# VH-VL binders against q9umr5, part 152

Target 1, 268 residues: q9umr5
Amino acid sequence: SYKPVIVVHGLFDSSYSFRHLLEYINETHPGTVVTVLDLFDGRESLRPLWEQVQGFREAVVPIMAKAPQGVHLICYSQGGLVCRALLSVMDDHNVDSFISLSSPQMGQYGDTDYLKWLFPTSMRSNLYRICYSPWGQEFSICNYWHDPHHDDLYLNASSFLALINGERDHPNATVWRKNFLRVGHLVLIGGPDDGVITPWQSSFFGFYDANETVLEMEEQLVYLRDSFGLKTLLARGAIVRCPMAGISHTAWHSNRTLYETCIEPWLS

## First folded at step 8 (VH-VL)

Design i31 (framework fv_nofazinlimab)
Fold by ESMFold2-Fast, scan of step 8:
Structure i31 (fold): chain C 268 residues (1-268), chain A 122 residues (1-122), chain B 112 residues (1-112)
Amino acid sequence: as target 1 above (268 residues)
Amino acid sequence: QVQLVQSGAEVKKPGSSVKVSCKASGGTFSSYAISWVRQAPGQGLEYLGYIIPIFGVANYNEKFKGRVTITADKSTSTAYMELSSLRSEDTAVYYCARVDYDEFGSYGMDVWGQGTMVTVSS
Amino acid sequence: DVVMTQSPLSLPVTLGQPASISCRSSQSLVYSDGNTYLNWFQQRPGQSPRRLIYKVSDRDSGVPDRFSGSGSGTDFTLKISRVEAEDVGVYYCMQGTHWPYTFGQGTKLEIK
């Protein structure tokens, strides 16, 4: 009687990472059909995000078709951005709860303890040079690289994040907004001890200004303009914010307290 | 000034593999991309793929996917292109080239290696 | 894949006269950032290609101002205002907007 759950993994990840999450769901909601999508695993997670969106779209269509009462999405890290785009491009999705586990919803800027070789501190200030070009935009990480010191380049060159966030105009923006607004609940999860997502408030639609001071969601132009529906969802009572300290990036899908507090209530 | 120096000419038999090196000097190796382009005798230029060393993975032209592997060793500032299952039509000069950058972005291949002739013959 | 078509393929020119090479793409080369990633390369016999022009009209350092690029969308032109003997070679246009990146078939410029 529980709605099916679709899980989308993150960068350099695979379905194996979610074994504990599946155990928790089985314990609290026995009989739930959980599908962890095994697409773009490992190094293939570096493929352009629009390519990943197309592949995941093809995988979720039959699952949604078999569940007329709706489905839930649990999308981890980079996977949360894939799910953001899925909800916008699908004019017939039936997603109830979209649960975003520590996803860089406003982008990434910084070195991480988990992925140091991709975001080295000595090079982070120069990644904009290659990322904001056709060459860089063929890699997923550049699709959501958001250098606050070169916001003009981000707005003009980002082929993915700036478009789905409505930060740059797009012919499909009105349709994408209408589609996204079909979601029942947007559950945002993240925290200060993540160690990878920088700033961690990106998981809650907060982000750096040019001085690297974090401005929260309600101060963002995308919220104020209601570019893809955040202000409408908040007014409707459909946005849930669940910050939790003490959880590292690779532990969001394997912490029981986090599951019981932030995920379990939204798996009707 | 960035310079790219490639390994010497190779003669290979059909079905074998070849690995060409491209050593960079000057500039920060991890800050730019290295492209691989080939030119068959009397023919035009064809793009095989490129690597951004900082990401450690390459992007390949679908035509060569499954046969070409591009790698980089940041400690020696050297990029490599390996092509397997060689056929006579793979006979060509293989070039490496840097994707340039400035304060506003990256535009294309501004520095080229001298080229490596690969001949596939029995 | 984006097809790049050059014309003419053979360009005999008299020293001191102007020369013009056309390049057409099967799709618009305007990237989302507003830039057009259209490059022109010169290849002298036995040498590696050398980039002359990037972003349709920007000259690389050391490239003489007699070389100029122009165009928009799908139609581009490389002009040499006064051809010199050192200009002999094959000229290629290249698009860097759509992956995989592709080259024109080349235009051979010869004296007389």
Scores: ipSAE 0.631, ipTM 0.838, lowest interface PAE 2.0, mean pLDDT 90

Design i32 (framework fv_nofazinlimab)
Fold by ESMFold2-Fast, scan of step 8:
Structure i32 (fold): chain C 268 residues (1-268), chain A 122 residues (1-122), chain B 112 residues (1-112)
Amino acid sequence: as target 1 above (268 residues)
Amino acid sequence: QVQLVQSGAEVKKPGSSVKVSCKASGGTFSSYAISWVRQAPGQGLEYLGYIIPIFGTPNYNEKFKGRVTITADKSTSTAYMELSSLRSEDTAVYYCARVDYDEFGSYGMDVWGQGTMVTVSS
Amino acid sequence: DVVMTQSPLSLPVTLGQPASISCRSSQSLVYSDGNTYLNWFQQRPGQSPRRLIYKVSDRDSGVPDRFSGSGSGTDFTLKISRVEAEDVGVYYCMQGTHWPYTFGQGTKLEIK
């Protein structure tokens, strides 16, 4: 039998966005129990990520408890960061495949077409002023805003991403690393035509340096120091990288070719 | 640079609701946070919540969750605070205030509205 | 919630003399960025609060240099070096480090 699948949506999103994904799973893995979590929908997706992690944790515990063979996570966009934290804070998770679907794993720095809808004018260079303050850190997007020109502020003020990436020390870091390493597979999906996640390589743990040149995962200090287990997972053969061109941000969960290539092989 | 102008005083009956406006003039409305603070006659200051207009989602003090609603209209540069199920204990001056926003950061509330007296009595 | 405790609550002072107000927080106000989000506000009778000090010791534009803030961690002080008649009012400390943000009870400064 197939392991249950838990789906976590992204910023300004809801469970409705995954109807095509559910069709694909039902076609290729009939009988799979798929739960799309109806928490922090729409505007509530702007709540602080640690608050969202707590709420999603409460929802996934009974699902994991009923599935002794394990579960799979499919986590879209901002939801991928929620899932990263879930895997770190849960001492007893039984996640086999963690499928990160175009999530800004090293952060976001850019006002693409989607963010321009939210921001009346370009706020890219100025968001650090409010984001890296206690006021800004009560909002999810500021929790993973990563301005490469103010990396010192990001490292010191980020209440979420800098901590779960091990970029700043935390008392729970050793336990979080141990828990995260329990995951069977880390499946990273993203691509250059996403149009929202900036840089798109953030979905693969790449990110801008101070000159806005993208450095890939293996050049990042978090990888080199093995801060939360990326180097260990890669050595184990547990990291899967699945880039695909031609897919816009809102289409990752509704593209059949993407599903067949990057998602289907990891659903057991 | 920025000034905040609030709507006028209101007298309300118990069980009704009140909606206070706070219009920003000068500067860029979406670039800062707007806080709501109240003060009962002769008493201290109490924080209700705040909103960052560009994000559109408020943070509420748990004490007021379920009764307070904070919104912002970017097109009119106006923030609103609505308080429902009014009781006599809600009689207070309600203030809006901007969290400062300069080239170095945001540190606290630097510009305040003139206040709106809300009296709840029968 | 962080509890902010001010002392004294009533402060009678003679014109031209110094005044000092203490503020104590129930936990450290140092944020992860090394900044301490401790503000001081003045409220004159019938007026809105006005921020005097932010980040413990930084003075707002237009605030006279006779006002100064100091302190660290959980213990903070607002000093007025030479009290003037216009200083009559209630002074509040406020922490912006931990949500929900909280104020002290207020200190009423009166000329006597």
Scores: ipSAE 0.697, ipTM 0.870, lowest interface PAE 1.5, mean pLDDT 91

Design i33 (framework fv_nofazinlimab)
Fold by ESMFold2-Fast, scan of step 8:
Formats: sequence, structure tokens, C-alpha cells
Structure i33 (fold): chain C 268 residues (1-268), chain A 122 residues (1-122), chain B 112 residues (1-112)
Amino acid sequence: as target 1 above (268 residues)
Amino acid sequence: QVQLVQSGAEVKKPGSSVKVSCKASGGTFSSYAISWVRQAPGQGLEYLGYIIPIFGTTNYNEKFKGRVTITADKSTSTAYMELSSLRSEDTAVYYCARVDYDEFGSYGMDVWGQGTMVTVSS
Amino acid sequence: DVVMTQSPLSLPVTLGQPASISCRSSQSLVYSDGNTYLNWFQQRPGQSPRRLIYKVSDRDSGVPDRFSGSGSGTDFTLKISRVEAEDVGVYYCMQGTHWPYTFGQGTKLEIK
């Protein structure tokens, strides 16, 4: 009786990370068919996001076809961006709840653990040199690097995020917007103690201006221009914001209180 | 599956440099990072640095600042660690080790080379 | 640099008996992503180190169940539930939370 749930993991992740999430779903919604997609695991999560979108698209088509009542997506971290694009490129998706679990929806700009490991001698202020090159755009992490001090370079060079956010023109933009707007609910989850997603408000479509002051979703040009449907979704009452303090980046999928508060209510 | 094979033992004079190689076989070379660790005779392990071939990035322990250089040649699937201005205190077994991206961090080191003894003596 | 302190430094154990090694760090090893990057390595005489445990308690593939890791913050333990002859060697803890990555001084496990 419950709609199937499809889970999409994040950077350097795999299905193992979601064992607790699966236990919670089984406890509260017994009989739910949960599919954690084992594509682009570990190092493969560094592949260009458009490549990942195509692979996940092929995997979700048969699942959605078998569930005429609809499906739910739970998409963690980088996986939330994969799901954003997936919903835009699929002309026939039947997603009810898209649950974005601490995903950098407006991009990333921070000297965090993952960046320190991958680029240990580079500061966040210098990563634009690598990421906004054609070479850098062949890696997922650079596809959503959003330097607020080099916004012109971001808009010109981003092969993924700037396009799906409608910040740069694309021939498919109108179709992508139409497809994305079919989603039943956009559930945004994140919090100040994440420690990785910078600014953490990126999970709620907020982001830095040129002075590194965070502007919330309603102040973004993407929202004001309704580039891919955020303003329309909000007016429809389809956007849910569920911030929670005290949760670190790798704990979003294993915190029971988070699950009961922010995820469970949207699994019909 | 992945194997790391290092170059043979070296005997060097103080003030010279040494370059140790680490050849990877099995798996895709650019899909993992390579760490370098040393062990002086009868002593513990000390981390020198790492290279991430996929991004071309390196990071060095400040203790070896200006003396250590780690490089990689993707065409031969070989990583190198060069240490200059050698002193007797640099006498050690030098190891390369793999860090798989499936396990976050350059400190993972789940597969190790056999080690290369570098002796610095007059 | 983060100092890793192991105890005991010498651990004579009777075959079939349990063994326990302590590791303490001078700073918390909880990283900003919520993970604790504490590893345990085994080095048998004349061999390269072999990783046994990563992220405090996760066992590497092929490592026997008799090896287990536990701990949090600054205090960590490696336990061998039933020591076998092939367990002879030096055991090192290592932190990967703070750069530069550092190792404990090592614990020599010997059969008595």
C-alpha cells in the first residue's frame, strides 16, 4: 500500500550508508519497496553529473513503470542534484515526494573535509581555477562548485548546476521546467551543523552573495524569475522546509528523530 | 586485485637524493590515491604525503617541506617519491599504499607495496 | 601535530586468550563530517603493514571476526578475542582526521 521509495546516494557513497534509513522505513511503513540504487558508487561518484543522471534515469524507468500510483525519491547530498536533473530530463516521471537530504541545491563554496582531501593545498577561493576549466567539469564535485566571487565564471563554465537552475540558457529549459513541476512535493532537509555543505542554506536554495552574506531562496534570481519552477511550487504549497540542528553530514540518513520529523510524513 | 610493486633497495650518500618508484597493477591507476609512509629501523610509521592522480594534487607533511616531491606517471601507472638533501636520519623502509575513493581519505591505505629500504651512510 | 599514544607497548599473551590494545589521541578525532577516522594496522615481522580496522570499528575484507575496534573521541581500543600464533607482530593505531596524519608508537604482541 505504500509507494515505492528510490534512494540515490552521494559523493564517495554506496547503499551501505542507508541501512539505518531502511530500518526506519520498514518500522513505520512496513511493506514499502525500497530500492537503493548501486550506481556510481565510491570513486564512480566523481563521474560527470550528466553521466550519472543518464545512468540513474535508466535504472528508475522500470521502477516507476511498475508503480502507477507514483514513487518517492530520497536523494542524499550530491545525489539530490542528480535527482533534480533526473526530474527535469524525464518527460514521464511519476514522483510524488522528492526528499532532498542535505544537498547543495545552489552549489558548494567551502573548505570542507572532502575538498581538503581532494585539493589539500587549494583554498576555496582558488578552486574556481580548476573547476571552471573543461577538465574540471569532467568531475561531479566541480559540476556544482559555485564561487560567489567569480559568478561570471560559474555562469559561463558550469556544465551542470547553472543549466539545471536555469541560471544560463539551454534549449531544453522550457521542457525541463515543465517536467520538474510534475513533482508532488519538494522536501528540503538540512542544517547548520552539517559541516560539509557550505553554506548549509544551499540545501534550501539559499546561497552567498558577493560578500558571502547568505540570501535565502526567495531572494535568488532563480526563484524570482521562476527559472525551473521554485516560485510556482512554493505558491502551490509543494515546498516543505525541514531544517534540523545537531546533525553532521554523514548522519542525515541514520538519525531517527530526523527521519520521524522530516522524512516519515512524506512517505505515503 | 590491486598490487603495488616498489623499486629495489638504495644506498645513498648524505646530501644526495633518492627517487623510489611504486608501480600499480590491477584496477585503474587514476581511480585511487597513493600515499607514502616510512619506517626507520625498529621504529614506528611516519606519513610523508600523498598524490591523487585523477586531480593532479599532492599534499606533503610539513616536516619534509622542500625535500619531498611526489609525482605520478599515468601512462606507466607508476607513482614516485623523491627525497632530497638526505641525512642519516632518513634511513628507513619507504612504503607506498593505495587509498581507494570508496573509502574516504588519503589515509585509508588498504593495499601496500612491499617497501624499499633506503640507507643513508658515508 | 596530533600525538597518538598506545598502551601497552609490549603485550605478551597466552595463545587462545584475549588481547586488548589502547590508543589515545591528543585531540578529538571526530571530523566535521561526523566520521571518526581512526585506523588499526598490523605489521608481521618482515612484512608491510596491513590495515585491520578503519573508522574505529569497520573491519577490512578478509580480516577475521576475532579482531574488533571500539571507542570514541580520544579513546580507542583494538581487541583480539582469541589470540592465534599468526597474530604476532606490531599493531599501530593511526588518525586520519587532522593533517598531518599520525601513528601511535606501536604495540608488540608476543606469545608467552
Scores: ipSAE 0.053, ipTM 0.630, lowest interface PAE 5.2, mean pLDDT 89

Design i34 (framework fv_nofazinlimab)
Fold by ESMFold2-Fast, scan of step 8:
Structure i34 (fold): chain C 268 residues (1-268), chain A 122 residues (1-122), chain B 112 residues (1-112)
Amino acid sequence: as target 1 above (268 residues)
Amino acid sequence: QVQLVQSGAEVKKPGSSVKVSCKASGGTFSSYAISWVRQAPGQGLEYLGYIIPIFGTVNYNEKFKGRVTITADKSTSTAYMELSSLRSEDTAVYYCARVDYDEFGSYGMDVWGQGTMVTVSS
Amino acid sequence: DVVMTQSPLSLPVTLGQPASISCRSSQSLVYSDGNTYLNWFQQRPGQSPRRLIYKVSDRDSGVPDRFSGSGSGTDFTLKISRVEAEDVGVYYCMQGTHWPYTFGQGTKLEIK
């Protein structure tokens, strides 16, 4: 009946955080096989994103193989970036709906109280010094750190986000774009009260310019050049934007109204 | 100017653990990384791992995974390296070193501690 | 793991003469940012290592200009234009581009 659902968690997270989401799915789509991937939990979520992509890829292959009608992905926070890369590196994925729950799709330039110990406000302007190096790029946080005041360093040093977004050239870019375009729907979810993802519009492919003014997806070079297929997906009618106010970062997977409005319609 | 001062020499029995400290003075402790490197008597240098105190994050050389633990206490500006299940081949001088950076990135180990001799003998 | 190979391993040199140490990596050390994270360290007898060179050719502050680094890709050289008595010690190249970071075997510089 219903396509299986695969859930990928975020930074300092684990499968335990998704109990409410599982209950909502069971209520509205009874019989759905939901697999919450129990990999890179807690501290291990700090491992390089390419390492996480490889591990999650190995876990999703048998699930996709058993579901010829397709699967859905629900990917939370940092997990949304893992899923972006999965869809690009897999020549044979059969993902229908890719549901991105408040993920920093254009990167993170943190200025939040929640992540103060990771992104202290007095130090966010200097974090580029350690992140944009081989030493820093061995940590997931630095793989998507996007300092708008040092965009040249981000473009040249990011070993992950700049590559999957097509912001820097890569030999596999054409294949990654072709693979990503196989997705049925890209469902983007986020909101102004998240309090962690900075800017929150990063969840919708918006981001800061050099003056910290947010520019929307359609103003990004990545979109205008169609680097990995956003413009093609939008023209196809395959991008869904579902912003919701009043939801904090840790509540996206446990809010019933959010689920009913933004997630439930895409779980065929 | 940053200075790194390490704890004193230790003699340990096989199977025990050792915890070496590295206290930083000068500069901002949380703004750089601390590397740990060892050198067996008369041998070359071997990289164990590093910590970035601002994130509380560590990266370990796979060779030592499961035996090495690197931690940092920002309140005392001190990094620690603990090595467990000690063997005679762990006899070495253990160094801490700062991973420097500028506006273009991090380059590695510009300031070194004086070293801590760890001898493992029965 | 990237293997760093130094030659020679023993370098006897006459005081005042030039000395040259080679370092080869098993793969390119150019990082995506265009920088090459190749460092040179000096270890005098009984002392901690001291970084002389970072990013192939940049000298640390206080390092005499008689020390110079050069190279690209996989082949690197440390040169001392006029060897002085204080230069006796072991010299190590180190790559910081690929994890885990690795050192060469060391080159022992001796006065002949």
Scores: ipSAE 0.465, ipTM 0.772, lowest interface PAE 3.2, mean pLDDT 90

Design i35 (framework fv_nofazinlimab)
Fold by ESMFold2-Fast, scan of step 8:
Structure i35 (fold): chain C 268 residues (1-268), chain A 122 residues (1-122), chain B 112 residues (1-112)
Amino acid sequence: as target 1 above (268 residues)
Amino acid sequence: QVQLVQSGAEVKKPGSSVKVSCKASGGTFSSYAINWVRQAPGQGLEYLGYIIPIFGTANYNEKFKGRVTITADKSTSTAYMELSSLRSEDTAVYYCARVDYDEFGSYGMDVWGQGTMVTVSS
Amino acid sequence: DVVMTQSPLSLPVTLGQPASISCRSSQSLVYSDGNTYLNWFQQRPGQSPRRLIYKVSDRDSGVPDRFSGSGSGTDFTLKISRVEAEDVGVYYCMQGTHWPYTFGQGTKLEIK
């Protein structure tokens, strides 16, 4: 039978957003047990990411324990960062495919529809002032805010993303790398028409330099130093890149062609 | 310069709720951290929680979680602190305070409101 | 929660003399960015608290230079080089490094 699938939602989201994804999985892999985690829904998605990681960890442990053949993770948007940390902190995870749906893996730097909804003017250049402080780091969006013009502040103040990416040292870094490398497949999905994830190449571990020129994964120090295992995974043939144009941020989990091309092949 | 002006004194019965306002003038309201601190008569300062209006949600000291709700209305540059299930020991002056910021970060509460006395009768 | 301990709790001082207040934290207040989020507040009778010092030793605008802060890690000191009548009040240290943020008990400075 098919391995169970665990779904982790994103910022300002809930399990309801995945109804089409569940229909697709049921059609192509009937009998698959799909669990969409109902934790940190809506505005609770702004809780610090380490708090979310702990909560999701407690929820996934019994699911993984019941599935000795392994599980798949489908992690959307901010949820992809939660799943990155889960794979690093769990000494005993049995994840086969980690499917990252348009997640800001190298961080976010841009005024998105989410920020515009909350605020009528652009905050992109000034968000670092509050985000890189203890007050800001108690909110999830600040945990992966990555201002390329204040990279030193990001490296020193980020309580989450800089640590899980190995951009700043942590006592657990070696163990986190070992745990993450146990994943069977890292499936990266994203595209230029997302409209929220900025730069969109963050979903593929690309990011802005100080001049806002995007450097792809292979040019990142994180990759070159193999800080948490990207270079090792790529050499092992375990990284899948699946970019697709024409898909907006809220449509990644409800587009049939995307599902058939990028997700379905990795749900054994 | 930035000023925080709070609503007037309240007298409440045990078991009721109180909602204190804090109106900001000057500066960029949405990106401040607006903090709430209380002080019982003759006692020290106790931290309740804070909101960053641009994110639309608040963080609460676990001691008050479930009883305190902090909100913000960006259109009026006003933050609110609502405390429910009032007890006599909630009698205190309640302060709002802004966390500053400069080009390198945010460091602490630099501007404070005048305080709102909330009295909970026996 | 981080416990902030001030000493003394009562500080009678003669006008024109120096005063010193100690603040100790139950764990290091150094944040990952290298900054120490230790603040000092003054509360005059009947008034709101006023921040005097932030980041251990930086004075707020308008705060007289007779006020100075020092310290590192878990041990901090607020000094007044020459006490004036207007300095009467309660002084609080506060840490902003670890959530939830916490205050010391307060030190009441009085003229003897």
Scores: ipSAE 0.723, ipTM 0.876, lowest interface PAE 1.4, mean pLDDT 91

Design i36 (framework fv_nofazinlimab)
Fold by ESMFold2-Fast, scan of step 8:
Structure i36 (fold): chain C 268 residues (1-268), chain A 122 residues (1-122), chain B 112 residues (1-112)
Amino acid sequence: as target 1 above (268 residues)
Amino acid sequence: QVQLVQSGAEVKKPGSSVKVSCKASGGTFSSYAITWVRQAPGQGLEYLGYIIPIFGTANYNEKFKGRVTITADKSTSTAYMELSSLRSEDTAVYYCARVDYDEFGSYGMDVWGQGTMVTVSS
Amino acid sequence: DVVMTQSPLSLPVTLGQPASISCRSSQSLVYSDGNTYLNWFQQRPGQSPRRLIYKVSDRDSGVPDRFSGSGSGTDFTLKISRVEAEDVGVYYCMQGTHWPYTFGQGTKLEIK
């Protein structure tokens, strides 16, 4: 009766992180088949995002085939970008709700508390040098690194995010847009206390301009051009925005109030 | 200016492993890629893999995947290449090299270590 | 994997004469950023490789201007306008566009 739920984890993560989310789903929607995909775990989450998309695609095809009434995706952090690409490359996906849990949908630019562990504070302004090269683009982090001070390099060198956002032309853009538009609901979740996703509004398709002023989704060129369907989805009433303060990056999948407010209503 | 200094020559038996070091001086070690290339006697150059220290993991040529491990120790600015299950065909000079990291970006290996001869013989 | 094919493999040259080395790739080396990650290296006997050229035609600092690179897509050339004795060694092209990165077989330049 309830549609199956497929969960895609984030950077340096694994299926174990979602044990609380599975508890919440079982409590509110008992009998739901939840599959947490155990691919690209830990350090393997640094593999290029297109490689991850291919692996996750192979895993989701049989799940979707067995659920003719549709499935839901819950995609956390970097996993939200994997799911963005899955919805674009699959000609036959049957996703109802795509729930994006604090994912950098317009990219990442910042040395956050979490990334300071990976990157020294001084690296933010210099990461463009390695990220926007073939060497850097073999790592997932660089696939969505979006330096607003080197936007020309981002547009030209990003092998992943600039393409799926329609920020750079691609031969498959029209097909990707058509496929993405088959989604029932795009549920965007994020908040100012995340501490990792920078700017946090990236989870809602907002991003920095060249002066590091955040422009919201409706002011983005990709929205105005309807490059991959955001304007069309919004006009259909298919985009849900659910910001919540007080939630750190590693807590989005384990906060009961967040689940009840932002996730539960979209799990038919 | 960056310099790379490698460990000394090794003689190993088939089936053993070897670990070669590459110590960097100058520049910000974490910010550039360190690559490993080998050259068998009288042969050309072959790319093993590379590491970007800030990401904490490496990318490996599929030909060597499962036998090669590349690591980095940021506290000593040293990269390591370990090759296991050694065969006579692994006899080669092993080079570390950094990928350039300047105002123009990253385009290829601009600074090379002196090389480490690894001989695999019974 | 991208196959890099150099020609000739042996290049005997008279001092002061020009020399040219060809490098062909099995796939286009143009990256999505519009750059072509084609490098040329020189290896003198007993020494580590030294990069001469990056991005098809840009010379590294300290490389004499008698060395020049050209080409596009899949066909590339390294040219030495006037060969000098110090140029003896093996020259390699390398592509950095497609992982795994690959080298040509090498061209041995010798004085005749």
Scores: ipSAE 0.736, ipTM 0.886, lowest interface PAE 1.5, mean pLDDT 91

Design i37 (framework fv_nofazinlimab)
Fold by ESMFold2-Fast, scan of step 8:
Structure i37 (fold): chain C 268 residues (1-268), chain A 122 residues (1-122), chain B 112 residues (1-112)
Amino acid sequence: as target 1 above (268 residues)
Amino acid sequence: QVQLVQSGAEVKKPGSSVKVSCKASGGTFSSYAIHWVRQAPGQGLEYLGYIIPIFGTANYNEKFKGRVTITADKSTSTAYMELSSLRSEDTAVYYCARVDYDEFGSYGMDVWGQGTMVTVSS
Amino acid sequence: DVVMTQSPLSLPVTLGQPASISCRSSQSLVYSDGNTYLNWFQQRPGQSPRRLIYKVSDRDSGVPDRFSGSGSGTDFTLKISRVEAEDVGVYYCMQGTHWPYTFGQGTKLEIK
């Protein structure tokens, strides 16, 4: 009688990417009901993150309702941000383990070799011009684009990440914090060889300062002010950090050693 | 110095589709968004949607969702607006317009194409 | 959708006199960044629209200083201090704060 697992995919992704993850879960926790949400697939993953949150919310409500003992979330890449917001907007979620697979929790700043077709190298320094506008914020990538050289624009224009991180005030911030704190475990996974998430420490709530020097979670104002509960969760012993080298961005959901080390222990 | 040049006028039958082009010259095509607006003869402006070429995807006004498709070809610096299942009510001048962000904080449609008249006749 | 309401819809004016156009939105146009994305456009007969004003009160390059924009929240005004013959046309307000973006119904400025 294992708790059900809900899987949320990432940018330009689909449910098919998780076939190996499902095999691993079935081997170690036979009988687990695993639902990979088949919403916002492929190009639809570029829809605004708040729109995706609403759609995924509608899909998870009946799953959570049928599992009074709780559920686990496994959320990959951009999907980890969707799950962050889900946990904040749902007054009645019963999530035990929230497993974040290489998600840019403090944002993204980089035109990586792996995604050059999406981010031409000459556009990294200019992408803030597109993203920090009302029309730019209608695309998911711009919702978590965090240019450390234009932090003022990020803080003022981000319609999603700056709000869920409590980096800018919002009327619902107190309720969102209370809801997020209901999570049993926050399991953060990522690594230096990801090749897409930039900086990779964003998966652990670290991020660039104005000089592109990475400051870790405990040095972030978000943590120090306990804006949405990270400091409270860490004090409660509810944050798990599981970094692993040698894993590329598309391999987090299909690496057996990663699964056994970082995911399996949190699937009660 | 950015200029937008649109394709020529078209006459279409009800139920058919039309594809209007908008070719950009000057500046970097991927550094701005292309928006589409229409205007029926003697009437006001109506917003259709936009595309950010660098992402290759578009947003549509719900009123036109399912009938309008906006695309961009970065190699030719050209955006396209295709409207299907044409009705007489779709008779209008269709405009493309650029949205860019500059050092003065300028937002909105600062450069417009000349317009393309699409006539839907039964 | 945000409804943009302009008044008057028809504005006959004498050359050299001032003209004023009002635009009201059904909800606040202040974006989360503190900016208000209200634009004013001029469309001369047979021409494409031309942006005059952005962010409520900022004039586009080349727009004469006789054009001014003002307002806040839901109430906005475009003012022409001294109407000239070339000002004949239809004027539109437009909001870019809330999706989908919407235009006012237009105000036709004519010389008496």
Scores: ipSAE 0.272, ipTM 0.690, lowest interface PAE 4.3, mean pLDDT 89

